VH-VL binders against q9vjs7. Designs and how they scored, part 28

Target 1, 121 residues: q9vjs7
Amino acid sequence: LRYSQGTGDENCETLKSEIHLIKEEFDELGRMQRTCNADVIVNKCEGLCNSQVQPSVITPTGFLKECYCCRESFLKEKVITLTHCYDPDGTRLTSPEMGSMDIRLREPTECKCFKCGDFTR
Key: E = the ipSAE of ESMFold2; O = the ipSAE of OpenDDE; V2 = 0.75 times the mean of E and O plus 0.25 times the DockQ between their complexes.

## First folded at step 14 (VH-VL; framework fv_tezepelumab)

Design g5 (at its last look DockQ between E and O 0.03; V2 from the best seeds 0.00; counts 0 for: pae O 6.0 > 2, placed apart)
Fold by ESMFold2, look of step 14:
Structure g5 (fold): chain C 121 residues (1-121), chain A 128 residues (1-128), chain B 108 residues (1-108)
Amino acid sequence: as target 1 above (121 residues)
Amino acid sequence: QMQLVESGGGVVQPGRSLRLSCAASGFTFSKYGMHWVRQAPGKGLEWVAVISYDGSNKHYADSVKGRFTITRDNSKNTLNLQMNSLRAEDTAVYYCARETYYHWTFGSWEYTEDFDYWGQGTMVTVSS
Amino acid sequence: SYVLTQPPSVSVAPGQTARITCGGNNIGDKYVHWYQQKPGQAPVLVVYYDSDRPSWIPERFSGSNSGNTATLTISRGEAGDEADYYCQVWDSSSDHYVFGGGTKLTVL
């Protein structure tokens, strides 16, 4: 099924993306304790937003250009399990305590055009 | 052992330029975004700038935008901060800091919200 | 323009629990990160994303965040916990990283 591409000169949408997550854990002396990673599918915001021009007496040109950015309107928390953990020597860690790592992140679930710098919509 | 070592601080007059360097070792530098954070004497911490892992994206605090340029050289594991048109309010200890892991910030998965490792800092004093 | 407010100082007796607050409008909608800084040293991350802890940081350090207040809690306070503590967020409305003014913890 085909998604809407937007209207007119705007095409801001939520798309799926694959990222490679790496988490290195270090102690306070900078010594690596383990490295964990995974490939995951997450959402991203992508697309074009129209810049708007409006009359203004403040600028030398008599116009004020306002930029709009494709940004998240909602974020949802997601728990990711990093399934490939290694010690500093590169040895695979497979114990339940050290063989995986849960991390929390937020991903966009809705994307819209906002005036740049106003993303609380 | 991970290290971040800042250098290039000193005393300069207002309006002059200074270039800071941060040498990184003990981790895969080219996989991490890097930050500059400063602390004026007796004051709190202030974020200055960020550069993405490959150097393709940069962001600055409003107080330094247009005057400071963050760069990196991944072949030398070096982060740099070019500081032009220095002002008295730029007087601070400057830290380089490493991101932790990817989060959705700045509308992107290329950045983090927190800083998990910091250098020891280099002092910049701007005085007439 | 987002502002984080911390008390300038907090004192606790040894073995007692210290609570360091970080106030901000709707800070409960943000992730809060906490740093410890001892005199003459760089900051060290102790709590991130409200309540997560690096594996080498003692479980005595914990965090919470709701409403307009985030809190760093240090149970069984020790002399080694004396430091300045900073809260920090990324603020989407300004696209800036923002630090609180810092709190000096004294263990007496």
Scores: ipSAE 0.238, ipTM 0.735, lowest interface PAE 4.1, mean pLDDT 85
Fold by OpenDDE, look of step 14:
Structure g5 (fold): chain C 121 residues (1-121), chain A 128 residues (1-128), chain B 108 residues (1-108)
Amino acid sequence: as target 1 above (121 residues)
Amino acid sequence: QMQLVESGGGVVQPGRSLRLSCAASGFTFSKYGMHWVRQAPGKGLEWVAVISYDGSNKHYADSVKGRFTITRDNSKNTLNLQMNSLRAEDTAVYYCARETYYHWTFGSWEYTEDFDYWGQGTMVTVSS
Amino acid sequence: SYVLTQPPSVSVAPGQTARITCGGNNIGDKYVHWYQQKPGQAPVLVVYYDSDRPSWIPERFSGSNSGNTATLTISRGEAGDEADYYCQVWDSSSDHYVFGGGTKLTVL
């Protein structure tokens, strides 16, 4: 018997998401120097993907399971500046050198339904 | 009208120092990361250094690290490059360039890694 | 260090389409930007974010990026397009901005 595998695509989409980013910075001795944070909007993958279980004569269990998950098909890196920085005592840092922090993150630029557990992309 | 104007170029001997300046106008200077990019005669573009919008972060190309210092004065809309221990291979036209500012979100900035505006450059010649 | 590779030169006849490639390891995972530089002038951004274009840049200029190759496409090539073209990325591992070696486009 032959089984057709569907794409699993249903309503998986790239959406905007508001997140709160926090990053701590430590010195060479492992002491915390500052904590910086900001609220930012980034892309996320969200939606439903079709999964199915059907009878199979070729599998030991008697079933063929196809699971699909909404995940990123492409990622891009961005630099974001965290504009709220505080020292270990909780005092806001306002100096030009310590008042902000750049961080790098990757966000989805495209989302699709992929077979769950597939990390080859 | 967007404008970046470099100055300070000239002819110097190896081992000497030179300070370049870039005057910015026509935009909110303090919102943008700024860069120096150089181009040796007849050669390609080489990134030199970057400074964040508020001066809190600086990065340098390995070729100039430890010798060059990038600074900015947002109150004067000025970008600077202090070049010490100059070498013959530092001979180039030096451009100041603005890194694209995409958007401000909830008090944070996103940088897009590209350079949307460039000055006309200033020539630095290091020769004995 | 991250390296971008461009052909040293590309030639195209007027009205034809020029394609300039920029090779880099997994460059498709990065954003690629392109600059045009005419003789004696400063570089001008012509394509950013792989395929976006400043509003003042003609639609003849387009970009794509996938796998290990980014491509700048200039359709309906004109004499005025004759210039050096540079690709550029940001490398997160080194925190460097990296330019390709440049491609001289000749329109003949």
Scores: ipSAE 0.025, ipTM 0.613, lowest interface PAE 6.0, mean pLDDT 87
ESMFold2 (binder alone), look of step 14: mean pLDDT 92; pTM 0.940

Design g6 (at its last look DockQ between E and O 0.03; V2 from the best seeds 0.00; counts 0 for: pae O 8.5 > 2, placed apart)
Fold by OpenDDE, look of step 14:
Structure g6 (fold): chain C 121 residues (1-121), chain A 128 residues (1-128), chain B 108 residues (1-108)
Amino acid sequence: as target 1 above (121 residues)
Amino acid sequence: QMQLVESGGGVVQPGRSLRLSCAASGFTFSKYGMHWVRQAPGKGLEWVAVISYDGSNKHYADSVKGRFTITRDNSKNTLNLQMNSLRAEDTAVYYCARETYYHWTGDSWEYTEDFDYWGQGTMVTVSS
Amino acid sequence: SYVLTQPPSVSVAPGQTARITCGGNNIGDKYVHWYQQKPGQAPVLVVYYDSDRPSWIPERFSGSNSGNTATLTISRGEAGDEADYYCQVWDSSSDHYVFGGGTKLTVL
């Protein structure tokens, strides 16, 4: 069940998104050994948050500006296997060792409206 | 020491009503969506209903929609299922289950969509 | 309605690897969760989010999901692994939680 705990977060949602991931692996000498890719489903944050500008007598500028953005409130790490690997010549690699690549990726697990520019979480 | 304990099961005739209850302990009940899942004898699991953490949102399986009502009392850590107009096909063990939502516990993450804790179930028999 | 399809039964010899499949239309676009249920017991979550595992579940249990098939893999099968296994997804279009029909795993 999808739900939002915060007020004003009604239009900020955690959604699934398909992305194409590409990762290159290099050896100790900096030579490209292989490139791996896959289409994967990950979470994203998407939506609108309420922002406002109003007059204020308590701020130096005479205005209170509140801008909110839809972004992650929580993240999780997920291991993703890239199943299409190729050598530098473009030949697909099929061995168990070289034919796939595990990568770690962090994705949003919960999304909320936060003040824009706040990256302390 | 997470625990869910169902109660209220029994034998009833078709058309009658029954109210199930699930007592939760060992966790902050009000933070989690809760579900009822049932299992007919010798059959598979069937999702029945869900209620959001604050009770503001509810959903039901088509098979029970209009007949069953899911409620919760967060002050008492209790989940309930009012079953009206019972049918023979409603005969099943009824489980309450916790749905995790994404949050950081301090040392791990909990996630949505899955049921991480289940009660032992209460048997409901609808027969003439 | 969204439907998950599992084989009714799977058999494996002790020490061998069991694979239980869960079929669904574009199931790879969903997160699949797996439950173990032993006779007379409540279900137990063994795999969630396709491949993640509760810390109290042995590493022998793993999951994968792509295309139209999710798979629960149980390596080094033990007698204690005999149980019914259910896959489960959340269907966003209907906002329903859907279970597969279940698979009885026998360790011969």
Scores: ipSAE 0.015, ipTM 0.623, lowest interface PAE 8.5, mean pLDDT 86
Fold by ESMFold2, look of step 14:
Structure g6 (fold): chain C 121 residues (1-121), chain A 128 residues (1-128), chain B 108 residues (1-108)
Amino acid sequence: as target 1 above (121 residues)
Amino acid sequence: QMQLVESGGGVVQPGRSLRLSCAASGFTFSKYGMHWVRQAPGKGLEWVAVISYDGSNKHYADSVKGRFTITRDNSKNTLNLQMNSLRAEDTAVYYCARETYYHWTGDSWEYTEDFDYWGQGTMVTVSS
Amino acid sequence: SYVLTQPPSVSVAPGQTARITCGGNNIGDKYVHWYQQKPGQAPVLVVYYDSDRPSWIPERFSGSNSGNTATLTISRGEAGDEADYYCQVWDSSSDHYVFGGGTKLTVL
């Protein structure tokens, strides 16, 4: 009882992170047609979660480890425009058709502590 | 030029094992999730397995779970499929395929949903 | 497991528009990806995320997805478009990747 409940032993939060995204496009012969990139801000889950051991009737020991991990409550779709596109020679592509590329990714949101392994996609 | 080259196919008896390999070149292999997809003769495509970019996560189709093991060696740019307890229904061309893009958010990887490049495949025939 | 249903074949006259359907329960809540496979060749991605196209794929290829049906549309069909076409989704509930049964497109 030397510390307050929940203080210092659970700090799962949703944080902003900057990542560099690259998408390479290849033709049917496997030749690179362009490489597009951007630096983008996305969410990540970060933090410490408390784990506990509890009684269980389904394990040989009669106890089940309750491991908690900092995880997203759900994934949110985010559309990102990659604005720096280059041909295979490294020349910047500027035409409307080739100078940018939209990609879709899913980023974490509403990060909380969940039982480990309960939130696999 | 990007290349995915499968090898290790052949004719084997039921119950035996076979190991497939896929050699990757022309892209940063260690940044991409990789898949095996198969196609029985005259039939459609069937997804078999996926492995994350760092090898930390793997998923399998129900038809192969417990018999097949997907692995990768990022130092050699290779993807592997260990196929144990082979059955006649495993007869197919096996393709390796890469995901279209990836991202990571620390402790987990979101797999992409589409396969933007495929190898030419290697044939596995299981018959007595 | 999640199931995708495609017609086994579709025929179209040259120069006409082909429509290939992919049926699934609430497929409109998923992203649909389409692959072209010519005889003796590996599949090639032609449409992804319902309606996006790799830059080298002709604009004649387009896609849509709503409700229980996704559709690949090939305008001004050519003999070179004859192939098998597969739809594919990722099913988050099972963490599986699912293909439709394939549709053989014939350009008469």
Scores: ipSAE 0.024, ipTM 0.673, lowest interface PAE 7.9, mean pLDDT 82
ESMFold2 (binder alone), look of step 14: mean pLDDT 92; pTM 0.938

## First folded at step 15 (VH-VL; framework fv_tezepelumab)

Design j2 (at its last look DockQ between E and O 0.01; V2 from the best seeds 0.00; counts 0 for: pae E 7.8 > 2, placed apart)
Fold by ESMFold2, look of step 15:
Structure j2 (fold): chain C 121 residues (1-121), chain A 128 residues (1-128), chain B 108 residues (1-108)
Amino acid sequence: as target 1 above (121 residues)
Amino acid sequence: QMQLVESGGGVVQPGRSLRLSCAASGFTFSKYGMHWVRQAPGKGLEWVAVISYDGSNKHYADSVKGRFTITRDNSKNTLNLQMNSLRAEDTAVYYCAREYYHWTFGSWEYREDAFDYWGQGTMVTVSS
Amino acid sequence: SYVLTQPPSVSVAPGQTARITCGGNNIGDKYVHWYQQKPGQAPVLVVYYDSDRPSWIPERFSGSNSGNTATLTISRGEAGDEADYYCQVWDSSSDHYVFGGGTKLTVL
């Protein structure tokens, strides 16, 4: 049985994109304490992967198409400092303890073509 | 003050439909993914469904797929769950919950797996 | 279809340390979140990303995750800690969110 193998990472890349992040912080009583924001550069996986046809004895046609998807091969935590913090009245907070906020994101650090549904963190 | 308030629960017969709503206030609703999580009386938590911040992506637990539909209206700050073909095993308190934070760009999304705020729930009872 | 397993109950004496486990195949490759639920109340997030806490959760709540077991640790247990505790992960293969069965913590 013969099949061709695609080049599953033809243009699957890790690309940078800018997004505007907002995090609203509340206390234990659900009262808003501050809202913080920043423009943040984050990674995304983007691109096309070639699908592969392979022989199979379990399908009616004798072939099974193996789909390859552009997915993260490794996630890394990234700490982002949100630098623009405001109290509930819209007043800018500038003290060291309230003028910025760190948040954690998980973003891809590399992207590859994987068989669709064949990935784990 | 942040609030998530579920409504629309009640007692219905098997095979009937019910629509739940969750009213959100005190935060930027349109920036967050939202979930439904349920809890049968005396039982544990079971995730039901998620909808992305703009409503473009939805996922369901296998137990409800094809019967339940999650939607949102960002202009009214509401999350909804349409429940069709209800069964006795759907009897539960239904909570709406906010993702820690979430966004989507391109064909990809970053998700924060945790649920940082929950409503107090609405009870759905399916019995004859 | 990913499954998380928790003991049904854990008991500790006041002032002692409680450890609540959450078992799953290769759970150490996932981020684990923990919720506290008191009777008649909604769940409250107490630990996320294995070991982080919301700012109002006291430091005596801590978490760890490696191999096939994640653990919520509550030091200096108090009567106010009596609750059900649930672990939770996101399973990337199904894009589902999975809870453990819950653990009732008793402080007596």
Scores: ipSAE 0.034, ipTM 0.679, lowest interface PAE 7.8, mean pLDDT 81
Fold by OpenDDE, look of step 15:
Structure j2 (fold): chain C 121 residues (1-121), chain A 128 residues (1-128), chain B 108 residues (1-108)
Amino acid sequence: as target 1 above (121 residues)
Amino acid sequence: QMQLVESGGGVVQPGRSLRLSCAASGFTFSKYGMHWVRQAPGKGLEWVAVISYDGSNKHYADSVKGRFTITRDNSKNTLNLQMNSLRAEDTAVYYCAREYYHWTFGSWEYREDAFDYWGQGTMVTVSS
Amino acid sequence: SYVLTQPPSVSVAPGQTARITCGGNNIGDKYVHWYQQKPGQAPVLVVYYDSDRPSWIPERFSGSNSGNTATLTISRGEAGDEADYYCQVWDSSSDHYVFGGGTKLTVL
């Protein structure tokens, strides 16, 4: 099995990005127990990929367009701790048990140029 | 374009030493843990050794511990395996592989990660 | 030492679904990765973290892991899928990386 790689990979990079995460936690009865948030740094894919347009007799437009997009080739699960938690009344929680929340998210660890629209995740 | 290219394989007698090298390109070598994995002829894959991104942490399979030494030169994008006191059972194709384990945000994310890129391997034959 | 057990061979007809198992004690608590190796070639990662897939690997390849068994599933098997497949885990007790014995997949 050979890897399929797009063109212009040198311009497609894994970069860091700061995002704000918010998550609500509910009890078994569906009542909100707390809401937690944090500003965190996660990876993202960003860059330009070379696309090609060539004449084609089999397309209605007379052209075949191959578009490439910068996207993740690998994702990794990451545990992030939300360090600001609040009860339903808006009071900050400071106990070790309730003052923070761990969540899992996926972030890119490798980025490559792939044909646009080929989202197989 | 990512590449891992092993070299240094050959035929040696038991008890002798051999040094393998792996040249990495196409990625930031210094941010990734690297591994050696070997495969005896007609047999399965066997993990040999791992070295952390900065070389500060190393682990070895029990079968090679005390005989093999894994090192890296991040300035040259090179991974090495010094093999001493070679035995017949060390005969194998030796692959260098990158771990899907990387330096992020000033720390390693300690996870059970895979080997996402492999070299084509170099053959080591130990025979009398 | 931690041990992974794979069947030595699996056969499937073209277009059918192949399932390759990887057994290990409480393997469901570990992340399992799968590699494809064709004759004379280096291994290729096809599934990682139990069920994740590199973007260039076809969707026909999928993975699952629970209890004492991880499974690589190859749907719509093709002749090109003939290869040896290895499961792999990291063992925290020994700090070793462990491979299964490999499974030869034949598409008949």
Scores: ipSAE 0.065, ipTM 0.652, lowest interface PAE 5.5, mean pLDDT 86
ESMFold2 (binder alone), look of step 15: mean pLDDT 91; pTM 0.941

Design j3 (at its last look DockQ between E and O 0.38; V2 from the best seeds 0.00; counts 0 for: pae E 6.0 > 2)
Fold by ESMFold2, look of step 15:
Structure j3 (fold): chain C 121 residues (1-121), chain A 129 residues (1-129), chain B 108 residues (1-108)
Amino acid sequence: as target 1 above (121 residues)
Amino acid sequence: QMQLVESGGGVVQPGRSLRLSCAASGFTFSKYGMHWVRQAPGKGLEWVAVISYDGSNKHYADSVKGRFTITRDNSKNTLNLQMNSLRAEDTAVYYCARETYYHWTFGSWTYREGAFDYWGQGTMVTVSS
Amino acid sequence: SYVLTQPPSVSVAPGQTARITCGGNNIGDKYVHWYQQKPGQAPVLVVYYDSDRPSWIPERFSGSNSGNTATLTISRGEAGDEADYYCQVWDSSSDHYVFGGGTKLTVL
């Protein structure tokens, strides 16, 4: 029993990934007010995409290769709470206003194979 | 206190090279993505290049790709821009800028939608004959 | 390739509200950041992620982003608000950072 070459091999998926996020908050004079961090699970795009070869009358070889890459097709906003905040001296901050920090990012909600360099839907 | 200080600007002839440096202090430089942004006299802002916190990911504006190289030395807290084959349209004030957030990543994922929350003073590059 | 369009200038009377627009195709799907630049100075971030402010920026500065237009709103305009204002996004299709052309705000 053998796998067929070039069939069933694509697996572009949205996968969970753990990252460590840190945000340093500064005042207008460039002095650090606090640093906040968390380990957070976010989505990423990962996987294989098949390249395509098509006939072409304009190339010297008579063929045009189209390379495909696994990229996001949709992003959504996610608010992440950084739960470990410290002052410049390294003291843990625990007040409701300084003990956590919300940050925003967009993460992929859907991933597909697109032509490399073409990320519009 | 956080500081970004650009240097290396000057007046050069077309076709010549310059190397810009940006000295960083007062923050954890090795954890931030860094950018070069330029502004021609009397004109608007133009993004030039970005380098990820560890130097593994670089992107350039089409106008400079193949001529400019962004690099960083995290042991010296410096950001650099090597500018080769300079043209008159490269005449501008060049700023180094820091991303709003930093990410400690485990793999290739990085957050790229950040704003530029701190800017250096800029250094002037004039390309003329 | 992604283009942001700003009006070249906006005027506001002192004490009145200024609105500076940033137009782009489906810009509401992107995070928009805003910078203030006074003559001879580096840009300063005033609004990011559409509507957030650095802690030192007064609440008079606010932002919104929907559809094809993002807007920077400066309420109770002051002479000290006279500056050039730039919007900026990251464009995922090119991995480029894109600025608008800038808007000169005049408080008369």
Scores: ipSAE 0.135, ipTM 0.722, lowest interface PAE 6.0, mean pLDDT 83
Fold by OpenDDE, look of step 15:
Structure j3 (fold): chain C 121 residues (1-121), chain A 129 residues (1-129), chain B 108 residues (1-108)
Amino acid sequence: as target 1 above (121 residues)
Amino acid sequence: QMQLVESGGGVVQPGRSLRLSCAASGFTFSKYGMHWVRQAPGKGLEWVAVISYDGSNKHYADSVKGRFTITRDNSKNTLNLQMNSLRAEDTAVYYCARETYYHWTFGSWTYREGAFDYWGQGTMVTVSS
Amino acid sequence: SYVLTQPPSVSVAPGQTARITCGGNNIGDKYVHWYQQKPGQAPVLVVYYDSDRPSWIPERFSGSNSGNTATLTISRGEAGDEADYYCQVWDSSSDHYVFGGGTKLTVL
């Protein structure tokens, strides 16, 4: 028996979300140099996907369960500046060089329902 | 100083179990996703499992699904790997590794695609009859 | 499953530039990370997010990623650069972290 991938993508959407990003920077000796953070807006995938339980002749139970979850189908690079930096003692860094940190991350630009793995999130 | 130290490796027979541990220090452990990566003798790196910063999300390589369990205790700065039903092909040096703090949320899920910026020195697991 | 392909070995003369490739379908749409592993040692991150570099890694190490190929470039190769190098990505489709097969770099 062949099973088709679920088509319940109608409720899976790309949404905006505010997240808190933190980055710790260490030197070659593993000593912390600074910690930077910021609240930023990024895309996320959210929504419900249809899961299915179907009769199957290839399973001992006679049924096959297919679970689907909302995930990214396309990602886009985003450069984010962490604007709050602190030294290991907790003092805020204000110099142009140390007071901020650019990081790169990918965020979803499109979302769809994918078959879920055998794990719990 | 940042440090990851693996322990619990040894020689076991097929079908037996083994528990690995990784002690973390020098960073805020509870903020980072942690991984197990293994390397068979003379072979390349193979990702094994990941656990999110708060332990709410776990994922495994297909080769170990159903047999291995990754856990963490943030109060003790410890990462663990329970390995059951061990096979000869599980023979490898097992590394714990920290993932960079680049992540986002899909619904109720947290996703990460960061690099492994710090590694332990590894612990050897040998499965042989 | 997503697969990363690396040449098994690369050789360069001292002072020359080494280039190690990592092939994958539309790998340019993924972030590629690179690790250096010397004999008997744990892997060390040398390049991450395609082209970023830890501050303690020499500027001789650089990365690029486009199309179906990511490349780790090691300029002014030194004997100390001899190691195995692995590329790595996260595959969203399978939710797996994937390593390349590794490339042994020899400086002769």
Scores: ipSAE 0.046, ipTM 0.727, lowest interface PAE 2.6, mean pLDDT 86
ESMFold2 (binder alone), look of step 15: mean pLDDT 91; pTM 0.938

